# VHH binders against F-box protein At4g00755: the designs that were tried, part 42

Target 1, 377 residues: F-box protein At4g00755, of Arabidopsis thaliana (Mouse-ear cress) (q8lg03)
Amino acid sequence: MDFVNNLDTDTSLSILSCLDDPSDIVRASAVSRSWRQFVVKYSLSKNLCLKLFHQLSNVDHIIETSNDRNGESSEAGSSSLMDTRLLEKEHRAFALLARGCMSSPIESCIADAIRASSTDNYPVESILNTLEKRDRIGRTPSYWSSTGQHKTTVPESLLYKLIGDLCLITEVSIHPFQAYFQRGHPIYSSHYVRFRLGHEKDNSPHYNNSQDKKGEPGKSSIESNYVWTYTSQEFSMAQENRLQSFQLPEPVLCIGGYLLVEFLGRVQTQEMDGQYYICVSHVKVEGRSLAKSFRVENVDDNGKFGLKVLSYNDPKKMEEMDAEAGQDMDAEAGQSQLRNLEQLLNLLHRHPLDVVDYVWPDESDDEYAESEDEAEP
Below, E stands for the ipSAE of ESMFold2; O stands for the ipSAE of ESMFold2 at other seeds; V2 stands for 0.75 times the mean of E and O plus 0.25 times the DockQ between their complexes.

## First folded at step 17 (VHH; framework vhh_8fcz_2)

Design cc6 (from aa3 with D101E H102P; at its last look DockQ between E and O 0.84; V2 from the best seeds 0.00; counts 0 for: pae E 7.2 > 2, grease 24.3 > 24.2)
Fold by ESMFold2, look of step 17:
Structure cc6 (fold): chain B 377 residues (1-377), chain A 119 residues (1-119)
Amino acid sequence: as target 1 above (377 residues)
Amino acid sequence: QVQLVESGGGLVQPGGSLRLSCAASGFTFSNYAMNWVRQPPGKGLEWVSGISWSGGTTTYADSVEGRFTIIRDNDKKMVYLQMTSLKTEDTAVYYCARYPEPYGDEFYEGQGTQVTVSS
C-alpha cells in the first residue's frame, strides 16, 4: 500500500507509527523504495523494538563484520553520510532482531548449569543433576539438594547459562524432587519460585563452565558477579512430584545469557535431623534463541553494550538448515552423554560399592534357586 | 518501606470463626505472593497459608486445610484469612508476611494480631 506519496510526512508518520507488529514494518519497507526510506529515516524498526523490549535501550552501537570495509573512513568525517549509514545499519539490525523474536523456533534455552547457593553431599547432589529430565540414572537418584536449615525463610538459588547472548524467554519449568527412598516419600519443594535474567559483570569471565566445585560463597558471590535486568513475580510452587510450568506474564528478552532460579520458603523437613531442605530434579527453560544472529560485546561501566550481527539470514531458515544438516543433534548427544558420565563418576568416587549394588538386576532369575514359590519382581 | 498491618484477632470459643485482615503498603503488592504465619505461645513461627501474586493459587498447612481460607484483593492491597472451626491449637499471634529480598533471611511482617481460642 503506497499512500505515503500522497500524504505529508507528519500524517504518514502517524499512520505508520500505529503499526505494532514487527512483520507489518518489514512488509511496509518492502512495498516501495519510498516506504523503506521512510521506515529507515524515522527509525521505525528500532523504535518498535525499544517499545517491545526496554532492555534494548542499553544498545550503544551496532557491529557488522562484513559491511564496514568499503563504507567507512575515520579521518574523512562527513556527518550527514555517517548519519545515513548509521540509520541503515540500525534498521537492518533491529529489523532482524524483531523478526527473530517473532519467528525463531521455541526451544530449550539452558546450555549449562553453573552454581547452586548450597549443595548437600557435594558433588553427588549438585545442580548438574537438574539438567536431566529423569529423577534417577539407573538406580542412582538424580537431583540437586540444598543444605539443611532450621528456618523456613532461608532461600536457595540455582544459576544457569543460556544457549546465547540474546534469548527471548517465555516459560520456566521446575520439577521438585520426591525422595522415593525415604520414609513417607517426602517432596522437597518450596513455597514460591522467582526468576531473574541478566548478564555477568566484566570481572566474571574467570568462571569455568558448569562447575559446582569452586568453594565460592553462595548467594553473595552470585550477587557480586551478575546484573539482573529482569525479576519475575513470585510464583506459587505445589508440593507435587511433577514438572511445574511457570509462564512469564510477558516474554522477556534476556541480554547476556544468564538465568537465576530462586526458591523461597522451605516446606519439608527431613525426618532424621528435622531440618528443612529444597530438592529439584529438573529445570527447563523455553524461549526463542537469537544466538545464530547476534552476540553481545563490550559492556561498559554504564551498562551500555555493542550488538554484533553475526548473520542477516532469516532465523527460521537458519534453524531449518541446521536441522537438515544434523549439527545440533550431534552436539546435544555429546553433551548429554558427558553429563551422564560426570554424574556416574561422582557417584563412583563417593559410593563405589553402592553403585554396584544399584546395578543389581531385580528381574534376573540367575541367582534365584531356593524357593518353590513364584513371585513377581 | 515495606509495611504490613494485621487486624481482626480476638477471643473466640472452640468451633468459632474469625476473619483476619492485612493492609500492605511500600511495595508493588501485585508482584508478590503473600502469607500468613503464626507463633503459638512458647514456640517458633509456623507457616499457615499462602496465596500467589495473582490469587490464582492458594496453599495451606495440613493442620488448617479445609478450615482456613486465604483471599487477596490487589486493588485494595489487602490479604485476608477467614478462619472457621477454630481449635485451641490455633491460639497464636498471626502475622501477615512476605518473603524477603534474595539475601535477607527474615520475613517482612507486621506487628501481629493475637488469636486466642479457649472455652
Scores: ipSAE 0.115, ipTM 0.653, lowest interface PAE 7.2, mean pLDDT 76
Fold by ESMFold2 at other seeds, look of step 17:
Formats: sequence, structure tokens, C-alpha cells
Structure cc6 (fold): chain B 377 residues (1-377), chain A 119 residues (1-119)
Amino acid sequence: as target 1 above (377 residues)
Amino acid sequence: QVQLVESGGGLVQPGGSLRLSCAASGFTFSNYAMNWVRQPPGKGLEWVSGISWSGGTTTYADSVEGRFTIIRDNDKKMVYLQMTSLKTEDTAVYYCARYPEPYGDEFYEGQGTQVTVSS
């Protein structure tokens, strides 16, 4: 009967709403046509995704790559027919999103280093060096340095672009820099680190902003051009020369593809000027990228956006196909690195550097090699 | 709106112990690292100890390591500093503090609690 069917519906909703894993709802939709119709009708995939990642409440509409499929009805049509088409479309997109969030491989998610809040000895000690895991390239040190400050409370930040518009971020790793060429081999870390995830403002320039006559972008430029929808807790950073990993308490879905790393509390002064610095040799971000499946379009002033589906292929299957093709040079990441190199070459062309003789510090600045003076009789 | 209220200071002899408390309100306490800083008589502020948002990592200034223990209770929104083996040079006003909001550079700190170590 009609009333009995509604009781069966309420019982089914109670059971399915207890599922915590989006992939279990996807599996339930494969049990029978009745269960699939139920999952679609009550938007169970979408609702579970929203429960896990509240940022998805800003999805305004779904965009599929094929607009010419099956034609469209332009007449008024029934409201239930339009609802059914929309619900099927949403189900497909959110089911794919759930699979990507659960099944995509963990990978490095930084595409580009964009700017720092300050940079000492620009461009030599710039944020670009944090993409390199080694603290030396040949005999040249590789690290980013802030400018000096007399106050310990002045923070610093590093801004990065992620490899996709939708990335599920799980972990950020930071290697503080130890100045092996300075007396005492000091480590220029911070007391704490904090992470922000977000997107560019709607009418902002692209991430490689042109600079005015004064040069570098700073804290004001970062603050004015980005919206941060997630801010992490404040993690303690050890004053130790090692890669330090900061696991987020729960994975965070970044919409819009930007990460800000904030350093709080200066610890180490430079002997010569007595000012506090922060120096970092490497930053790594790990997560699950949904870039092969989705793109974010038309972020408006309210933060609403279109979710464009690029491919409904299984993300795991796509990764396996890429691996079989051999070394698949990441064309977009490679082009980003080429643009960075082109910018550097243009700078050098405009301001060529003189060759200066340099005595590498590993020959003459090895503090431990001089320890024989202290090992007296 | 951020409020930090220190208590538990007092007069103690060298070698003695004290436990300082800090009650926090007006912010999501479990998101923030917390710190103790102190101001000795006639001197500037110096950092004493810090504790990560979860309490899983603690750090100490060299001068107090091994003698002081920082503890937090996120359920009660409290931070403590257990001080033992107190020395005359530990005499100071002790403040609990939180690092600034984004893009700011000023501590949030309480009114302080006086610790005096003297015979």
C-alpha cells in the first residue's frame, strides 16, 4: 500500500544514512535497480559527500563535457522529469568524486611556488628553492629566506599553486634550513606552522601577477587576492634539520587549488645583525588529486562554482594507464616549470650576473673539521 | 573577545614548586598552540614554553627544560605550567599567550601572574 511504501522508504533512508563511506553508497546503488533509483532520488551520494566535505555546498551546477548528448527538451516539461535528469547528473558527478577521494593515489600536489611574504637576497633565496628537496645544488645552497625582523612575532608565509582545482590534502611536510656555512650551523625554523587552503578571488589576476615598480608581492598582495576557506590548527615545528610531516586531522578538500603555509614565531637570530629569520629548504604537499576528473569553473562572489566533469573513467584505472605508457611527462607541470625557467631566463637576460669566484663552504666552512683545535691534550 | 586569565603565582623558596593555570575563552581553543612567556624584573619578555594545538608536542626554553612542564586540557580550555626546582632567576610575571591572528603580529596575552622565588 501507499502508506506501507512510505514506511519502507523511511526505514531505507535510516539504514543508508548510517553509511559513513561514500563508496558504500555507490556499492548500494549497484545492488539493484530499485536501490540505485533510491540512491539517486534522495541524493544520497551528494549528501554524504557534503557531510564529509562541507566545501562542496558551494557547487551550484554540474557541467558535463558532452552538451549534445540525447538532445534536450526546451518545452516546459514536467518538473519531475527535469528533477530526474538533474538528480542523475548529480549522482554521476558525486559518485565519481567519492571514488576519487577514496581511490586516487596519494601524490605530491604542488604545481608551482608563487610568492613569499618576504624574501632576503632576492631572487637567490626565493620560494622557488623550496620545491627542491636538497639543501644544496652543487655548491650553491638551496633555501628560501625571509627578511630579518627584530620582533619574534612577525609571521611569514609561502604561497603555492596545487596541481588541480580539486585536491584532497592529507599532509604537508616542511624541511627547515640549517645554515651549514654559518658559525654553529644554526637552524632557522619557526615555533609553529599553520596551513590555509583556498582560491583566487573572482576578479583577481592569474597566479603569476605582474608586479608594480616596487617589485615583489608581499603580505598585502596575498591577503587581497585570495580567499581561504580552510585554516588548519597550529602545529609545533621542531628546530631540527629534517623533513617534518604535519598530518591534517582530517583530509581537506581544497577547491580552487591554492595553499598558504604560515610560519609563526621566530626562533633563531643571525649572529651578524641580531635579527630573526625563517629559512626553509623544502615544502611538500601530499594528497589525492581529482584533476583528471574535475575542473572548477566560474567561482562567483558568494563562492559558488560550476563543477565540470572531464572524464567519468575510474581514477585508479587512469593512473594505471599512465604508468603503462612509461614516463608520462606531466605536460601541465612541465609547462609550469618551463614558464618558471623562462621567467628566470628573462630576468637574467635583463640583469646579467657577473661571474664571481666562489670558494665552496664544504671545503673551508666545515665546523666539525676544525674540531681538532678543541681536542687538546 | 579573546581572554586569557592566569593564576597560581606566589612566593616560593628556591627549590620549590608551583603550578600556574591559564583559563582561555573567546576563541576555538583546540585550534591554537599555547605558550608561556615571562617578564623578569626590569627586563623584556622571554619565551618559556609552548604546546601544540593537540598537546602532542611540547617545547621549552633551555633555561627551564627539565624543570618545567607545560600541559593543556582542551575540554576545559586550560593551559598549565608545572614548575619545579625553582631558582631565583625564575622570578618574573608569567603570561600565557597565543600567537596572533592571520596577518597580525601581536600576541594575545593575559594579565599575568607574579612568581617570586626568594629565601
Scores: ipSAE 0.411, ipTM 0.802, lowest interface PAE 3.2, mean pLDDT 77
ESMFold2 (binder alone), look of step 17: mean pLDDT 83; pTM 0.848

## First folded at step 18 (VHH; framework vhh_8fcz_2)

Design dd1 (from cc3 with Y107F; at its last look DockQ between E and O 0.54; V2 from the best seeds 0.00; counts 0 for: pae O 3.2 > 2)
Fold by ESMFold2 at other seeds, look of step 18:
Structure dd1 (fold): chain B 377 residues (1-377), chain A 119 residues (1-119)
Amino acid sequence: as target 1 above (377 residues)
Amino acid sequence: QVQLVESGGGLVQPGGSLRLSCAASGFTFSNHAMNWVRQPPGKGLEWVSGISWSGGTTTYADSVEGRFTIIRDNDKKMVYLQMTSLKTEDTAVYYCARYPDHYGDEFYEGQGTQVTVSS
């Protein structure tokens, strides 16, 4: 016989309040119908999730798909069946969210590269190149470059779309570009990086049109079209040719699915023009994407949004099912193919003879990446 | 309003040591990287050293690496520059600095502290 049937309400709430982990609340609700009733009635799952991820206080309503069918809505514990159904819906959504935040695998979360604050030789040295792990394709270098600046303090930024509207972000990794084709093989790093997570502002045509005509010259930036709900501390970045990882002090729940990478402090001049540049060969973002379980709808000017539940399937079970199926509707794979085709088009425009190397990539064909005896700075 | 106040400069002989201090206020100190920059007589600003928000990573200009050490204390909102093996080329006004929020400026910085290395 379970504890809830033998105990008064206050004692049961005291026992359940000792659970510190939202996944423990979810497990407690599975122990018996009595425990589930208390967790649902007193919104324990929702309240613990809000404690851990305060951004969830902006959830205005929960939207369920017509294809999601379960039997939990039959239980009653209030004077109104409508109240019971709303609490049960809320419990299901936040229980799923808690499980996703704790159990989904850590993986790369970038879906698309959107734009940079500046780009030298656009589109050849564009932000799209940062999605490629290698710093070259055949003989053609693969990197994003800022424009040149005489002052070291002019910042730069790269804007990315994440996989899905709800992502728990843990780490961002940046690989500065080493210009292997320039004398001295300089590395175009920055002193610091800073990360922001957030969502697009309202995309109404009237709002966007008036903003274009009323923006102050020279002060407008990518950020005028986005709301950043998280801004990281400023991390030091080394002038080193390696992937540099920046673990966030705590995991951050991104609502709306946008990441801004900001580069602060130019370090390296180009010999020919004496100007400072920032160049990046790769950007990687790691976290837990909840794209298979949730969508975010209608983020308003106050940051309130609708949380749409796409599926109540277990996130861990969904990953196992996806691996077994192998071929079902992989948006990341499709997006990667499109990015590769866009890179090929850019390469054809720049260097038609390099196309053969790009179409058949061979990671073993980079011999001077293996030579350690060729000691030149 | 961001405010940075440097102190600890002075006159030293070549090979000597000094410890510079910087008191910060007007911003969330523990979120920002901090830097030392310097201006030698008749020359422009030169970046010297930087330290990450947590103090876990430090960086140095080649000319001072191995001789200078940057340290921060987030509880006291202080940053320091321990200078050893000083050379006459280190003579400059030293500024404690934070990167600007506004386009067009180099750094948020104070009035500086003079370091003079001479026989």
Scores: ipSAE 0.414, ipTM 0.803, lowest interface PAE 3.2, mean pLDDT 76
Fold by ESMFold2, look of step 18:
Structure dd1 (fold): chain B 377 residues (1-377), chain A 119 residues (1-119)
Amino acid sequence: as target 1 above (377 residues)
Amino acid sequence: QVQLVESGGGLVQPGGSLRLSCAASGFTFSNHAMNWVRQPPGKGLEWVSGISWSGGTTTYADSVEGRFTIIRDNDKKMVYLQMTSLKTEDTAVYYCARYPDHYGDEFYEGQGTQVTVSS
């Protein structure tokens, strides 16, 4: 059925503009050549993407890997042909983006841990421990710890790189750490958590862990090297030893591939020094990464960027290709093992007595056995 | 630009009730968790209660749990603290507070409202 041939332009636009699902525009463009030409001519794929994800208004140009070089040679053509070619390029890119945002698999989106605003007992209790669900690494419990503070209002943050420069984020999950090796088994959570998404500043050529003037490692680098274009609402954390999931009110398209997790309001003191700490055993970010289809180029001071299309393969087809490649993915298994080995080697290079004293407190075993004896009578 | 204006304090006898109000402006109120903190005479600031951005989760200090109720109205940009069964130990200046948008900025508090619980 061909609505374009049987209806006037205004009626066709009204009908097609009622499509809420980006995949319906893709299906409409495949119905007939007339429908495809209409969708392209009136930029319906681009306009729907802009309605769904306002961040895409910052795309100032589209870059295609192979087609762009072929088009350069035909610049001598009519300006009418150049306009048609630009509209078709935009349609292809935004149609692919819409499919990726609706059809790409939802999976963990953290590629790497970058730094924390502070780290106690570095590197043993570093942000790297938050990447994997595990109870221990070597003899040490697996968690990140802030340094201690006497004021409850001093926040802490964890900075992560996402998988790719273009990610649709839906949920962040955080597991606060319970110190089973301390008397009373305290939980070092925070009152609230907040999430920021953004990109690295262009003129940050080298990255290191340096302490801010108040003695917090990594804080100066976070403040000076990143631009946060999205800041979430402030979610309450429960003081509970479980993975807590924080669903964003709406999915957020991250341009640039960085996530900052902020912990607001310290709750629990450590008995030994009376200071407040925040400790986290796991951070998980779920969303749809578009890394196999797109790359973000040159985010400028106004937030404008180039959208480079790497591949026009269907996102579901890419998932199937990854599954087939996974049959020979010893390299990815090896990379995970290398990361675990690096963490273990860092622990071994540290003073061994600190690790032994930390992970094997005899007093907690006695408390557990004493509790069982009291329960008998 | 950010303003938090507390009101509703006063003198009340032990066992009495009082409702504090906080009017917020100059920021996106519905994105922020809101808190009440207090400063008793001769003591430092202590956290009293908090409420999530949506109002779906409330938290209380042990000393006020069961007696105080925090409420927010995102349409009116207001936060309230309903206080009941007041004790002389609740005497303090009460401040409405929010965490700042910028990392490392100071914790915000207004001018406060005085609550005095005495016979």
Scores: ipSAE 0.571, ipTM 0.862, lowest interface PAE 2.0, mean pLDDT 77
ESMFold2 (binder alone), look of step 18: mean pLDDT 85; pTM 0.863

Design dd2 (from cc4 with Y32H H102Y; at its last look DockQ between E and O 0.76; V2 from the best seeds 0.00; counts 0 for: pae O 2.7 > 2, grease 24.9 > 24.2)
Fold by ESMFold2, look of step 18:
Structure dd2 (fold): chain B 377 residues (1-377), chain A 119 residues (1-119)
Amino acid sequence: as target 1 above (377 residues)
Amino acid sequence: QVQLVESGGGLVQPGGSLRLSCAASGFTFSNHAMNWVRQPPGKGLEWVSGISWSGGTTTYADSVEGRFTIIRDNDKKMVYLQMTSLKTEDTAVYYCARYPDYYGDEFHEGQGTQVTVSS
């Protein structure tokens, strides 16, 4: 039934404002021409998205790829026609965004590790190791370590790039590292962890490749190069050797594609030097990527940006088509192989003989022989 | 701007109980984890207990676990430390505290409240 035509505007808005599910807005738009015109006229899809994700209030404009040719002349400049076209464009884009946020699969959202605020024994104990879920590759430990500090109040951070400019983040998981090779097998967790999501500044200088080299330039570069539009509450971490998951209170739409993990409060000292460390073997970020449907354009100093629509296809349907057509290696397997290659580079710089053991782990050799004498005449 | 005001300290016999209070203002209290730290006579600061932003997770130093309970009330912007089975070793100035972050927010603590456990 077309009940919109039978009710006054305020009553219809009150009824339709109770819709919580994006699919209900889509179905409402399909009921009748009158209903679709009402949904478009009063921006109900846009308002639902803003209700769900307040960060979308920063969308300045919608950019479409090429649907404006041959159907509408650029010569048609009447004000009422332009308004209608703008509202319909907004409706299409926000309806697609709402569908993507509800129907895209939950997946790992980290694309790359960028840098840490400090790194002990660089590059061997760098942030790159946190992308690997195992705490060792062969007999070589795999973890990031901060530098040591005498005070417990010195924080640390890890910076990651996400798989797309527009990701709905639901959960961050962190695996503290247990130093199985140290007396007492200590665990180097922090008291708390906090997450920030945001974007790179347009006016920031590009950072050099290998930005984690020797821990330089650390804190100053992160402060000057990024804008954080979301900061989480402070979650307690346990001093336990397990993957610890931190569900965000509500899903957060990350615009710009960057995540900062902050570690607050040092707990564990290293016996040899009495200094406090934080060590992490794995970081995982879960959410829904909208990268196949959208791109974020030109985030300005006020956080305003253009939302570019790449495709109006169903995000779930595109995911299924890509899986059927994909004959390449699995994306997670490919990322694991790339991380292993990067760890090989680290080992080559530090332990040339260990590279052989890392590449060819000996399944039956109980321990690496310590009596190898390369320099013996 | 950030203010933390501790109260509830005093002189108590071994085996006794006290409840410390901390009133917080000048920040979004419900976004931050809160801590109790203490400074025994002639010693440095020692972390005692912590509580997550929501109150859903509490943590304790080994020396106080089972004897102390940290509680928060986000509506009243209060943190409490319920101390029982007090020992002479618990004698210290107790501070309510907030840890600094990567962007250089300061370590915030109040003026403290003295707890003295003495026969």
Scores: ipSAE 0.563, ipTM 0.867, lowest interface PAE 2.1, mean pLDDT 78
Fold by ESMFold2 at other seeds, look of step 18:
Structure dd2 (fold): chain B 377 residues (1-377), chain A 119 residues (1-119)
Amino acid sequence: as target 1 above (377 residues)
Amino acid sequence: QVQLVESGGGLVQPGGSLRLSCAASGFTFSNHAMNWVRQPPGKGLEWVSGISWSGGTTTYADSVEGRFTIIRDNDKKMVYLQMTSLKTEDTAVYYCARYPDYYGDEFHEGQGTQVTVSS
């Protein structure tokens, strides 16, 4: 059995947990025809995904590519045949989703910077500067700046578009800007930062022409154009010139592909005008993109949508470099992985394995779990 | 309805200690950072100390660092400010506060508690 053979001690960080792990469902369906039929019949893949990511409750239906339509179309001639074809289709889609959430590469998930709630000296100090990890281009500073405020209580926000309609987000990192050209080299961070993930309203106009240097925050445009299905806790932000990483307490599935970064509480005044500013040189968002596998279609007024499967190819990035480099593992995580592996092997001995006709091509369980993101920028 | 109620202020001699308390209700307390701000006589509000949603990170104004300690208890929905080595410059009305977010209500603060440091 290939997935069991690939769970040796030194290469496994992610040991199978009992059915609360999406990868367990994929492995169970590959064990035998009876196990696969059980998983399909009782919708175990779908139900686990819904348990982990409540946003998936808004999926109305699964859409497959037209090349697969002739084998997947249903007719009104038999309700029992239609039910079976629906369950198989749902199993394939949610099994792919579960695999993507476990095995897709961790990558930077920002595609575009959309707008800021305010921008000083537009367009020079705009949100676009936050996309690259630098605070200058030659002698010219590179950062986003809010407009000035006399009150510390006026928040600010930065809005980004993600690289796909489904992204599993794990970490947001922010680099506050230090004004090295001002006396005292002040750092214009905020007291706190908070993150929202969500989607654009179906009929919202996307125009970015209302931003003003001295205008109020762009709250009315953002409020009317976006729906936030996740809002994080308020993290403390240090007044320090470094990339500061904020690990979400749990990974979050973003459906629809938008991130809002909110800055709460102004700290630093500019000496020249006595006003409070917030300035940021870089924003980075990391997670697992499922953009190659899925797209969101037909969003209705209730937020329900079709989940279109673009490809059933393995969402996992090619790992030839990782296999050669090896993996660094936490000792306590390694001990729990060994225990879980032994439990899985004991289970497999009680249920003899078969190779089934319907297993994934090149089904591999050589996944290397990321070491807790301590070194990522 | 967000409510913040401060207590524990009083008259203290220089070098003395006080512990301020803040009881919170009307919001999901464990999701929000909490702050102490103060208003010295005849002056505007100034930020004193903050604590992250979990209590894992605390921050202090330079003028109070090393003398004040902010603590939160998410089970009891309480925030505390332990003040030691008090100076006459610490005389102020102290407020427990929550900063507004982009989609939230205005700045929330309690009615305050008076701290007076005088011989």
Scores: ipSAE 0.503, ipTM 0.846, lowest interface PAE 2.7, mean pLDDT 75
ESMFold2 (binder alone), look of step 18: mean pLDDT 85; pTM 0.864

